# VHH binders against q07589, part 7

Target 1, 356 residues: q07589
Amino acid sequence: MSRILVIGAGGVGVITALSLWLKKESDVSLVVRSDYDRVLKHGYTIESCDYGRLEGWRPHHIYSSVEDAASAADNQGYNYIVVTTKNIIDGPVNSRVSNIIRPVLEKNKELHGPQLTTHILLVQNGIDIEKEIWAEFPREQYRYTVLSGIQLIGSTKIGSGHISQVGQDHLSCGAFDPQDAAAIQAANDFVRMYSNEGQNFVEFDPRVRYSRWKKLLYNAAINTSTALVGLDVPRCLEFGVNKKSTEIEVFHPAMREIIAIAASEGIIIEEEFITMFTEITRKKVFKPSMCVDCEKGQLMELEVILGNPIRIAKRNGVATPTLSILYNLLVLVQAKLKERKGLLKFDEKTATLVDE

## First folded at step 1 (VHH)

Design h6 (framework vhh_8h63_2)
Fold by ESMFold2-Fast, scan of step 1:
Structure h6 (fold): chain B 356 residues (1-356), chain A 122 residues (1-122)
Amino acid sequence: as target 1 above (356 residues)
Amino acid sequence: ELQLVESGGGLVQAGGSLTVSCAASGFTFSSYWMGWSRQAPGKERELVAGITSGGSTYYADTVKGRFTISRDNAKNTLYLQMNSLKPEDTAMYYCAKVYTRSYPFSGYFDYWGQGTQVTVSG
């Protein structure tokens, strides 16, 4: 029976834990921070289009911190660490994914588990998100694999201990290193443990980097633009000049730039996806996750969605005029959010950013 | 094993009609968005039509008003009814499966069939 630790108790993380729990093939632990006391006493209220209505639900174990979860592993460790937190590279150092998972990896190393390999599943947006893990945890010292999870789920926390899921639980799971046989096996094993036939959809992803570049066609063009202007997708499309300028001069150019960056790495994305992604959301009144984050005053996943793609483009000699304008304007939006949270300070007397 | 098998292609005269079909197996057909793409000699592959799990449809401007995409979930079959065919519709037609979710959508095609050839004389 696999021991699985889910880190992040937002809409994605809670439904991830629920699906694993319902399958009854794993021992599920969930890290709950701000909602810990309420969830410990009352459990979760879940309204799911796939799993139905649940009251008082809890996974097998709930912990208030990653450190507590690591300590409570009964010296056996965790087979999987599923990370569903927002990946905000430019946020506080303690919120970095590598720092979040460190207590578990250090505990597993301490246990000298030569038989235990920890499988780290990153259920997060963006490109190059696995690279900081490889950089921070040398493979000579730590036994682990890194897996990619792409969730197309529509699940939000609408109150303390209250989750609403309105879009199908759809997970693609694969290995970031396509030559890592252990990672490929672990991804296939996770797909089996996560699958609930007739309720969710989960599949093995044989082309992780391709899949992540493809999703960036939507995230880097539409999530970013909607976040910048604070409008849902249909309003962005309808409010454009002659109801065409947004798609022709903003969305499509941004998407083409992503395709060009992927191509510079040898990954070909079919141009028909530009039209498909634009048309599919044309009549759905909703705000993508980055737009919602801005409206809630939460920092955006800016660096993994735009920063990293632009840095790859620069290294490979690919021009990114549209993505760069979106990025630099959203850097200002991110700074506004950081200032409001007290994470940066501006001195109005000198008209300068306070460097400490 | 996931399989998509296209059939129904052939030779038709300009102005004629043809229906191509795709038999799907190895996955829960009713849960997926499905589509048809085509590739003409010397041209890029283009998306012709798409249909969501709920039945909403999309059409390329080149085929709007002439082609109709439909699905039969009981038979695990996808259809493309092609009317008023033109010589420029000559292409290999491919059935495709899309990652899908009812709300919000951010899917993409992840599997293609072997294709069925449609030739329009004329």
Scores: ipSAE 0.000, ipTM 0.187, lowest interface PAE 17.5, mean pLDDT 87

Design h7 (framework vhh_8h63_2)
Fold by ESMFold2-Fast, scan of step 1:
Structure h7 (fold): chain B 356 residues (1-356), chain A 123 residues (1-123)
Amino acid sequence: as target 1 above (356 residues)
Amino acid sequence: ELQLVESGGGLVQAGGSLTVSCAASGFTFSNYAMGWSRQAPGKERELVAGIDSGGSTYYADTVKGRFTISRDNAKNTLYLQMNSLKPEDTAMYYCAAEGFYDESWPLYEYDYWGQGTQVTVSG
């Protein structure tokens, strides 16, 4: 029986823990932060289109911090660390994914050494998100693999300890390094443990980088644009000039630039996905996660969705006029959010950014 | 049916005070973190204040020291006391429950913001 630690108790993380718990093939631990007291006393209230209605639900173990999970007396190490938190590269150092997982990875190494390989599953948006882990944890010192989780799921935390899932749980799990046999096996094992016949859809992803570039057609064009203007997707489409300018001059050009960047590294994405992703929320009053983050005053996943793609484009000689305008305006929005949180300081008398 | 109804807005002179309120129904108010966001025409919404179920508060730097958020769990009501108001505080003020959050691929299909309450600061 695999021991699995899920980090992040939002809509994705809680449903991930629930699916694993329902399958009865793993020992499931969940890190719960803001909702810890609620969940400790009452468990989760879950309304799921796949898994039904549950009251008072909790996984096998809950912890208020990653450090507590790593230090638990009955902790036999974790075979999997599933990270469902937002990846905000330009945020506080302690929020970096490598720093979030470090206590668990160090404790697994200390207690089990080379007998335990830790499989780190990143259920997070963006491209090049695995590279920080490879840089921070040298293979000669740590036994691990890095797995990609792309979860197309309609799961929202609608209140403390309350999850609403209205879209089917669809998970694609694969290896970031397609030549890593241990990672491939770990991904297939996770798919088996996550799968609940007739309730969810889960598959092994043989082409992780392709899948991530494909998802960026939506994230880099639509999450970004909606976050800039504070509007849901249908409003963005309807409010455009002649009800056409948004999709023709903003969404589609941004998506085509992503396709060109992917092509520059040998990955071909079919043009039909431009239409598919434009249409997927056209008649649903939907605010993508980046738009919601802005409205809540939370930092955006800016670097993994736009920064990294643009850096790849620059290295490969691909022009990104639309993505670059979106990025540079969102850098200002991100700075505004950081200033409001006390992470940036501006001196109005000198009209300059105050260095740390 | 979950409902948030804002009230108490109006016209106030610069340096004045105003309290806006939000009546919540359709959910167990005491279990939810609540907040106040504002939006001026042509600008994005900004979170100005938040209060969790335990009473811990957050304030945006633009309002810190001037605004006070509070809750009355017995009345299912959220308040924002605004002091030392500036013309820059002119906006539509919206009540929000922090738990309305999409952490995954694009399925947040509901608008949980009420009609808002307009605050206009002259001066």
Scores: ipSAE 0.000, ipTM 0.153, lowest interface PAE 10.9, mean pLDDT 84

Design h8 (framework vhh_8h63_2)
Fold by ESMFold2-Fast, scan of step 1:
Structure h8 (fold): chain B 356 residues (1-356), chain A 120 residues (1-120)
Amino acid sequence: as target 1 above (356 residues)
Amino acid sequence: ELQLVESGGGLVQAGGSLTVSCAASGFTVSSNYMGWSRQAPGKERELVAGIYSGGSTYYADTVKGRFTISRDNAKNTLYLQMNSLKPEDTAMYYCARELYYGGSWSLDVWGQGTQVTVSG
């Protein structure tokens, strides 16, 4: 039976653990931090559009830290590490994905050497998110694969130990390296273990980089713009000059720039998505995740959604006037959030950023 | 492979009715949010109707009370019943599977479309 460690007990992580647990083909461990004591005593209350209402639910194992989970694995290790946390490259060093998973990878290397291959599934937004793992864990020293999880779920933690899921559990799982046979097999195996026929939709993704660029048409244009102004999508569209300036001068240009960057890598994204993404959101009163994060005072996934695309554009000679303005303004918003959290310090007497 | 194939379009007189169908392959319509969108020449694509996995429906204000979205799980087929058709309903109609992108629903898989022309 595959041993799976889910890191991140937000809406996505808890539903991920639930789906694996319901399938009964894996031994599921979940890292629960702030809610640990409540969940240990009372379990989760889950209200799911796919899985129904559950009271007192727990996976097979619950740990208060990744370090504790790693220690408990001992002789068997983990076959999968599923990372569902926000990927905030410019956040605190200890919150970086490579540092979060490090205790498990070091333990597996020490105890199992080449006998255990650990499959790291990144259920996170953005492009180039796998490269940090490859850089920090040389493949000559660590036996692992890196998998992409694009989770298109509407699930949020509405209270301690309380999850509300209103958008269908839809997961696309594939290999970041499309030629890595072990990663491809691990992704297909994960799809089988995650699949709950009639309740969720999960599929193998043969084109991970295409899928991530496609999702960025929405995230890099609409999540970013709404986060800047603190408005839902319909308000952004209706409040524009003549009810047209937002889609014509902001959303569509940003989306076209993403398409151009993908094309510079040999990936063609259908231009029909520009119209489809704009129209599907026109009449739905809600705030995208980056806008919600900003309003809650939480750091945004800025670098993986805009920073990395712009860096790729610069390397390949692609102009990004719209994305660059959005990025540079959101860098200031991110800095404001960091300052509020005490992660960034400004000296008002000298009018300079403190370089510590 | 994942595929959607629309059928049932055609020419109809103003005030008439038409039902378009969408056959899905490689996935189940009952397990997904499914929608119908339309695009007229020179205009942006508009989502006109949608159905959630649980059966709840959405309709654009332009079609509320006139259009009905439904599905047949056994046939793995999505339907759009269009009543009281107007010349303004003339468009290419696309069937789509929608995914939840970045806090919102976005089209993931769509078909080749079926043309509906309303004369009057």
Scores: ipSAE 0.000, ipTM 0.271, lowest interface PAE 13.6, mean pLDDT 87

Design q1 (framework vhh_7qbe_3)
Fold by ESMFold2-Fast, scan of step 1:
Structure q1 (fold): chain B 356 residues (1-356), chain A 120 residues (1-120)
Amino acid sequence: as target 1 above (356 residues)
Amino acid sequence: QLQLVESGGGLVQAGGSLRLSCTASGFSYAMGWFRQGPGKEREFVASISGSGGSTYYADSVKGRFTISRDNAKNTLYLQMNSLKSEDTAVYYCAADYSEWYLGSDEYDYWGKGTRVTVSS
């Protein structure tokens, strides 16, 4: 039986744990932070379009921290670490993905050495998110693989211990390193353990980097623009000049820049996806996750959605006028959020950013 | 915007087989088949993910029907085996750019339908 640790108890993480638990082919542990006491006593209330209404639900194990989960692994370790937290590279150091998973990787190494391979599944947006893991954990010292999870799900935590899922659970899982046979096998095994026929859609992804660039057509153009203006997608489209300026002068140029960056790496994305991603939520009153995060005062996944693409563009000589304007304005929005959280300080007397 | 054209309908004997095709004017993530029999409400038949790796079927057709897609041709298929008189219906192809919608009223794009008649 595979032992699986899910880190992140937001809408995505809780539904991920539920799907694995319902399949009954894995031992599921969930790290629950702010809601730990509520969930320990009362479990989760879940309203799911795929899995129905559940009251008092809990996975096999819950822990209040990753460190506690790592300690509780004892002699058995974890076969999978599923990371569903937001990837905020410019946030606090302790929130970096490599730092979050470190206690589990160190404990598995200590207890099992080369006998246990840990499969790290990053269910997170963005490009180059796996590179920090490879840089921080040399493969000669640690036994692990890194897997990509692309979740096309609408699931939100609407209260303490309360999850609402309105979009179907669709997971695409593959290997970041397409030459890593162990990672490919681990991804296929995860798809099998996650799949609940008639309730969700789960597929192996043979082209992880293609899939991530393709999703960035939506994330880098639409999540970003909506977060900047605080509007849902239909309002952004309808409120444009002649109901056309938003898609023609903002969304489409940003998407074309993403296509150009992908092409500079040898990855071709079909032009029809520009139309597809523009239309996907035109008729749905829907605020993308970055817009919701901003409205809740939470830091945005800015660097993995815009920062990393722009850095790749600069290295490869690709012009990004539209993405760069969106990025630099959202850097200011992110700074506003950091200041409100006490993570960034401004001295009004000198009118300067307080740095060390 | 996205246009769907069904084909392959016709008259077939009970116990026979028929393959329906649906050609889309472009790529879409969510695709499925629905049907409406004489004097009945429109009902779900099958759906398929964007990659073709995940499928879902109505209980009445499980084991008899197979949904598949050819993304290079923007074409969706429904292979119908062991046909019964109860399978007589107009079959509709449905598509959406979203991968998280399922159910008869959730798809944004619909074909005109193709008629399947299963005779005794």
Scores: ipSAE 0.000, ipTM 0.216, lowest interface PAE 15.8, mean pLDDT 87

Design q2 (framework vhh_7qbe_3)
Fold by ESMFold2-Fast, scan of step 1:
Structure q2 (fold): chain B 356 residues (1-356), chain A 119 residues (1-119)
Amino acid sequence: as target 1 above (356 residues)
Amino acid sequence: QLQLVESGGGLVQAGGSLRLSCTASGRTYAMGWFRQGPGKEREFVASISWSGGSTYYADSVKGRFTISRDNAKNTLYLQMNSLKSEDTAVYYCAAEDFYGTYLESYDYWGKGTRVTVSS
């Protein structure tokens, strides 16, 4: 039985833990932070279009921190670390994915040395998100693989210990390094353990980088624009000049730039997806995750959704006028959020950023 | 500590051809060529994906230059045909780290190889 640690108890993380628990092929641990006391006493209330209504649900194990999960007396190590937290590489250093998973990797190494390979599954948006893990954990010192999880799911925490899921749970799981046989095997094993026939859709992803670029057509054009203006998708489309300017002058140009960047590294994205992604939420009053993050005062996944694509574009000589203006304006929105959280200080007397 | 070493530069007459090579000391992701002519800023020339399956070129060199790579030898090539005096520059090899990049567009740069096109 695989031991799986899910880090992040938001809508995605809780549903991930539930699906694994329902399949009964893994021992499921969940890291719950702000809701820990409520969940210990009452469990989770879940309203799921795929899994039904559950009251008082708990996975096999619940921990209040990653450090506690790593150090637990009953913990013989983890076969999988599933990371569902936001990936905010310009945020606090202790929130970096590599720092979040470090206690588990160190404990697994201590307990099992080279006999246990740890499979790190990143269920997070963006491109080049795996590179930080490879850079921080030399393969000569650690035994691990890095896996990609792409969710097309609407699942939100609507109250303490209360999850609402709308739309079917769709997960694509694959290897970031397509030449890593162990990672390919681990991804296929995860698909098997996650699959609940008739309730969810999960598949092995043989083209991780293609799938991530394809999702960026939506994330880099629509999540970003809605976050900047604080509007849902239908309002962005209807409020445009002649009900056309948003899609023609903002969404479609941004999407075309993403297609050009992907093409510069050998990945062809079908142009029909521009229309598909523009239409998919046109008539659904839906605020993408980045817009919701801004409204809640939480930092955005800015660097993995826009920063990294723009860096790839610069390396390959691809022009990004639309993505660059969106990025630079959102850098200011991110700075506003950082200032409100006390992570950035401005001296109004000198009119300058306080450099420490 | 990845190192890039360029070779193949030299003097060539207008209309001639020259092939540049760049050998990396280890595994690289995306790779590219940049150049800096006399009194000009460094400019992009061509790039190639890690698999060699996709290439991108500056408009000034499209149809004349071909970028390719041999991953078994960790070597990048730039085949330059129909050379013009405007192509005179120091040519730099650049590489993206396979495992991570967060501060630069390319993580590693060679010291450059000089190409002089004379009439």
Scores: ipSAE 0.000, ipTM 0.240, lowest interface PAE 14.8, mean pLDDT 87

Design q3 (framework vhh_7qbe_3)
Fold by ESMFold2-Fast, scan of step 1:
Structure q3 (fold): chain B 356 residues (1-356), chain A 119 residues (1-119)
Amino acid sequence: as target 1 above (356 residues)
Amino acid sequence: QLQLVESGGGLVQAGGSLRLSCTASGFDYAMGWFRQGPGKEREFVASISSSGGSTYYADSVKGRFTISRDNAKNTLYLQMNSLKSEDTAVYYCAAGLYWSDYEGEFDYWGKGTRVTVSS
């Protein structure tokens, strides 16, 4: 029985743990931070379009921190580390994915050495998110694989210990390195353990980089634009000049730039996806995750959604006028959020940034 | 507004050694050194991950140069040994989110420090 640690107790993380728990093929641990006391005493209340209504639900194990989960690993360690937290590279040091998972990866190495390969599944948005893991954990010292999880799910924490899922649980799981046989096997094994026939849709992803670029058509154009203006998607489309300027001058140009960047790496994304992604949310009163994050005063996944694509574009000689203006304006929005959190300080008397 | 300031450059004889330093106003970045020689394009020298656990070197300097960092002091170092006249260049400190051998991965740059190796 695989031992799986899920890090992140938001809408995605809790449903991930529930699906694994319902399948009964893994031992499931969940790191619960702000809701720990409530969940420990009363469990989760879950309203799921796929899994039904549950009261008092708990996975096999609950920990208040990653360090506690690592310490409690005893003699078995963890076969999978599933990371569902936001990936905020420009945020506090302790929020970086490599720092979050480090206690578990160190404990797995200590307990099992070369006998246990740790499978790190990143269920997070963006491109090049695996590079930090490869950079921070040398392969000579650590045995691990890095897996990609692309989740298309509408799941939100609506209160302490309360999860509402209104969009079907759809997970694509694959290997970031398509030549890594161990990672491919681990992804296929995870698909098997996650699958609940008739309740969810989960598939092995043979083309991780393609899938991530394709999702960025939506994230880099629509999540970003809605976050900047604080409007849902239908309002962005309807409020445009002649009800057309938003899609024609903002969304579609941004999507075309993403397609051009992917093409510079040899990955072809069909133009039809521009229309599909624009239309699928046109009449759905829906605020994408980045817009919701801004409204809650939470930092955005800015670097993995816009920063990294723009850096790839610069390396490959691809022009990004639309993505660059969105990025630079959202850098200001991110700075505003950081200032509100005390992470950035401005001196009004000198009119200068005090802390970087 | 990350500020990078290089120091330690100067004139040195072939076969000699120099240590370059780069101080940053921030921290927790991957960092690297690039150089530009007279009449040449800017080229990669060495890079180091934010934790210091991973390093990468250009083939031309491998075994002669050592990159290191002191995160408590927000300082990056480049120890240059067995210097050759071909190492004559302006050396630039750079910082970015990921360690890399490509300058496009580095968003913040210092103004450079000059190293001249006499033949």
Scores: ipSAE 0.000, ipTM 0.317, lowest interface PAE 14.7, mean pLDDT 88

Design q4 (framework vhh_7qbe_3)
Fold by ESMFold2-Fast, scan of step 1:
Structure q4 (fold): chain B 356 residues (1-356), chain A 122 residues (1-122)
Amino acid sequence: as target 1 above (356 residues)
Amino acid sequence: QLQLVESGGGLVQAGGSLRLSCTASGTFSYMGWFRQGPGKEREFVASISGSGGSTYYADSVKGRFTISRDNAKNTLYLQMNSLKSEDTAVYYCATDSGYLFWYDEPSEYDYWGKGTRVTVSS
């Protein structure tokens, strides 16, 4: 039976663990931080549009930290590490994905050396998120694959140990390196273990980079704009000048810039997706994840959604006027959040940023 | 430009069976069946993932209808058993451009067939 460690006990992580647990084809461990005591004693309360209402639910194993989970690894280690945490490149060093998974990856290496391949599934937004893993863990020393998970789920933690899932559980899983046969096999195996007939949709993704650029049409245009102004999508569309300026001057230009950047890498995204992504939430009073994060005072996935696309654009000579304005304004919003959390200090007497 | 063509509709007696088919111009990620009865809005019936490994059904048809697909033929099927007069509707085949938030919402689907009529007599 595959041993799977899910890191991140937010809405996405808990539903991921639940789906794997319900299928009964894997041994599921979940890392729970702030809610550990509550969940250990009382389990999770889950309100799911796919899986129903559950009370007192627990996966097979619960750990208070990644280090604790790694220390509890026995002779089998972990076959999969599923990372569902926010990917905040400009956040604290300890929150970097490579640092989060390091204890588990080192323990798996120690226990089995080259005999155990660890499959790292990044269920996170953005582009180039796998590159940090490849840079920090030389493939000559570590036996692993990196898998992409694109989750279109609307799932939120609404209280301690309480998850509400509104949008259907739709997971697209594939290999970041399309030439890595082991990664392709691991992705197909994960799809099988995750699939629950009649309850969710999960598919193997043969074109990971295409799928990630495609999702960025929504994330880089709409998640970003809504986060900046603190409004849901229908309000952004209706409040625009003549009920048209938001889609015509902000969303569509941002989406076209993403299409141009993808094209500069040889990836063609059909322009019909601009209309599809604009319309998909037009009549749904739903705040995208980045907007919700900002409102809760949590740091945004700014660098993987806008920073990395803009850097690719600069390398390839693609102009990004709309994305760059959104990015630079959201850098200020991110700094405001960092200052409120004590991660950034400003000296009002000298009117300067305190660089430490 | 993209076309979906439904077939297999007709008149049947309550308790009978029908198999609907939908042929698509290419392979798609998610495909679904929706229906619209007289004086009603379009409602979800069933959806199937691109691989065929995941299926989802409306509560009103669970246990009676089976959705399936043949990707080699780019064809979607709906096997309808134990038909009731309440199943009388025009049945539509739908697919997305490869990206869905909610597979049971008509607004998620980009491409629709013209529909095939199913009439169940009491």
Scores: ipSAE 0.000, ipTM 0.267, lowest interface PAE 13.3, mean pLDDT 87

Design s1 (framework vhh_7b18_3)
Fold by ESMFold2-Fast, scan of step 1:
Structure s1 (fold): chain B 356 residues (1-356), chain A 129 residues (1-129)
Amino acid sequence: as target 1 above (356 residues)
Amino acid sequence: QVQLVETGGGLVQPGGSLRLSCAASGFTFSSYAMGWARQVPGKGLEWVSYIYSGGSTEYQDSVKGRFTISRDNAKSTVYLQMNSLKPEDTAVYYCAKDTSYEYTIWFGEVTYDSYFDYWGQGTQVTVSS
């Protein structure tokens, strides 16, 4: 029986834990932070279009921190770490994915050395998110693989301990390194453990980098633009000049630049997805996560959605006029958020950034 | 347009009681969780209480047993009954509507642990003798 630790108890993380728990092929632990006391006493209330209504639900184990989960692994460690938290590269050091998972990797190494391989599944937005893990954890010292999870789902935390899922759970899971046989096997094993026939859709992803670039058509064009202006998607489309300028001059150019960057790596994304992603959001009155992060004063997933794509473009000689304007303006928005949180200081007397 | 209007604040002596009301409009009130947060002088905003669409409640430890949150879906109103008030409860109290992030099966959106997407203008509560 595989032992799986899910980190992040939002709509994605809780449904992930539920699906694994329902399959009954894994021992499921969930790290719950703000809702820990509620979940410990009453469990989760879940309203799921795929899994039904559950009251008082709990996975096999719940912990208030990753450190507690690592310590409580009952000398057995974890086979999988599923990370569903947001990825803010330019944020506080303790929020980095490598630092979040470190207690588990260190504990697994102490308990089992090379006998246990830890499979790290990143269910997070962005490109090149796996690279910091490879950089921080030398393969000579740690036994692990890194897996990609693209979860297309309509799941929301609507209250403390309360999850609502209105869109079918669709997960694609694959290996970031397509040459890593152990990672490919681990991804296929996760797909089997996650699959609940007739309730969800889960598949092995043989083209992880393709899938991530494809999702960036939406994230890099629409999440970013809405965050800059503080408007929902339909308002951005309707408020444009002649109800056309937003899609023609902002969304579509940004999406085409993403396609060009992917192509520079040998990955072809079909042009039809520009129209598809624009149209599917046209009449859905909601604000994407980056827009809501800004409104709530929370840091954005800026680097993994725009920073890394632009750095790849620069290395490969791809022009990114639209993405670069969006990125540089959002860098200022991010700095404003950091200043409000006390993470960045400005000296008004000298008109200079205070370096620490 | 979403609108939240708080009333019921004022001056009260230690050990006294106040009842705050929040009139909501512009959304389907019964479908959303509602909460109260406060800004204490010299501190940032802190969460106080939360009520699910179904009526279940949660409280910050410092107010547990003293404050009671409730809702009237027919009147689109949420209440905060504050008993055994302490000087430390002096703050501007804000009514807030919980957020919901929607996805589709095509591209998805990451859900965050976040309680509030709309706030009222606030109502002052002062506990002093």
Scores: ipSAE 0.000, ipTM 0.167, lowest interface PAE 11.4, mean pLDDT 84

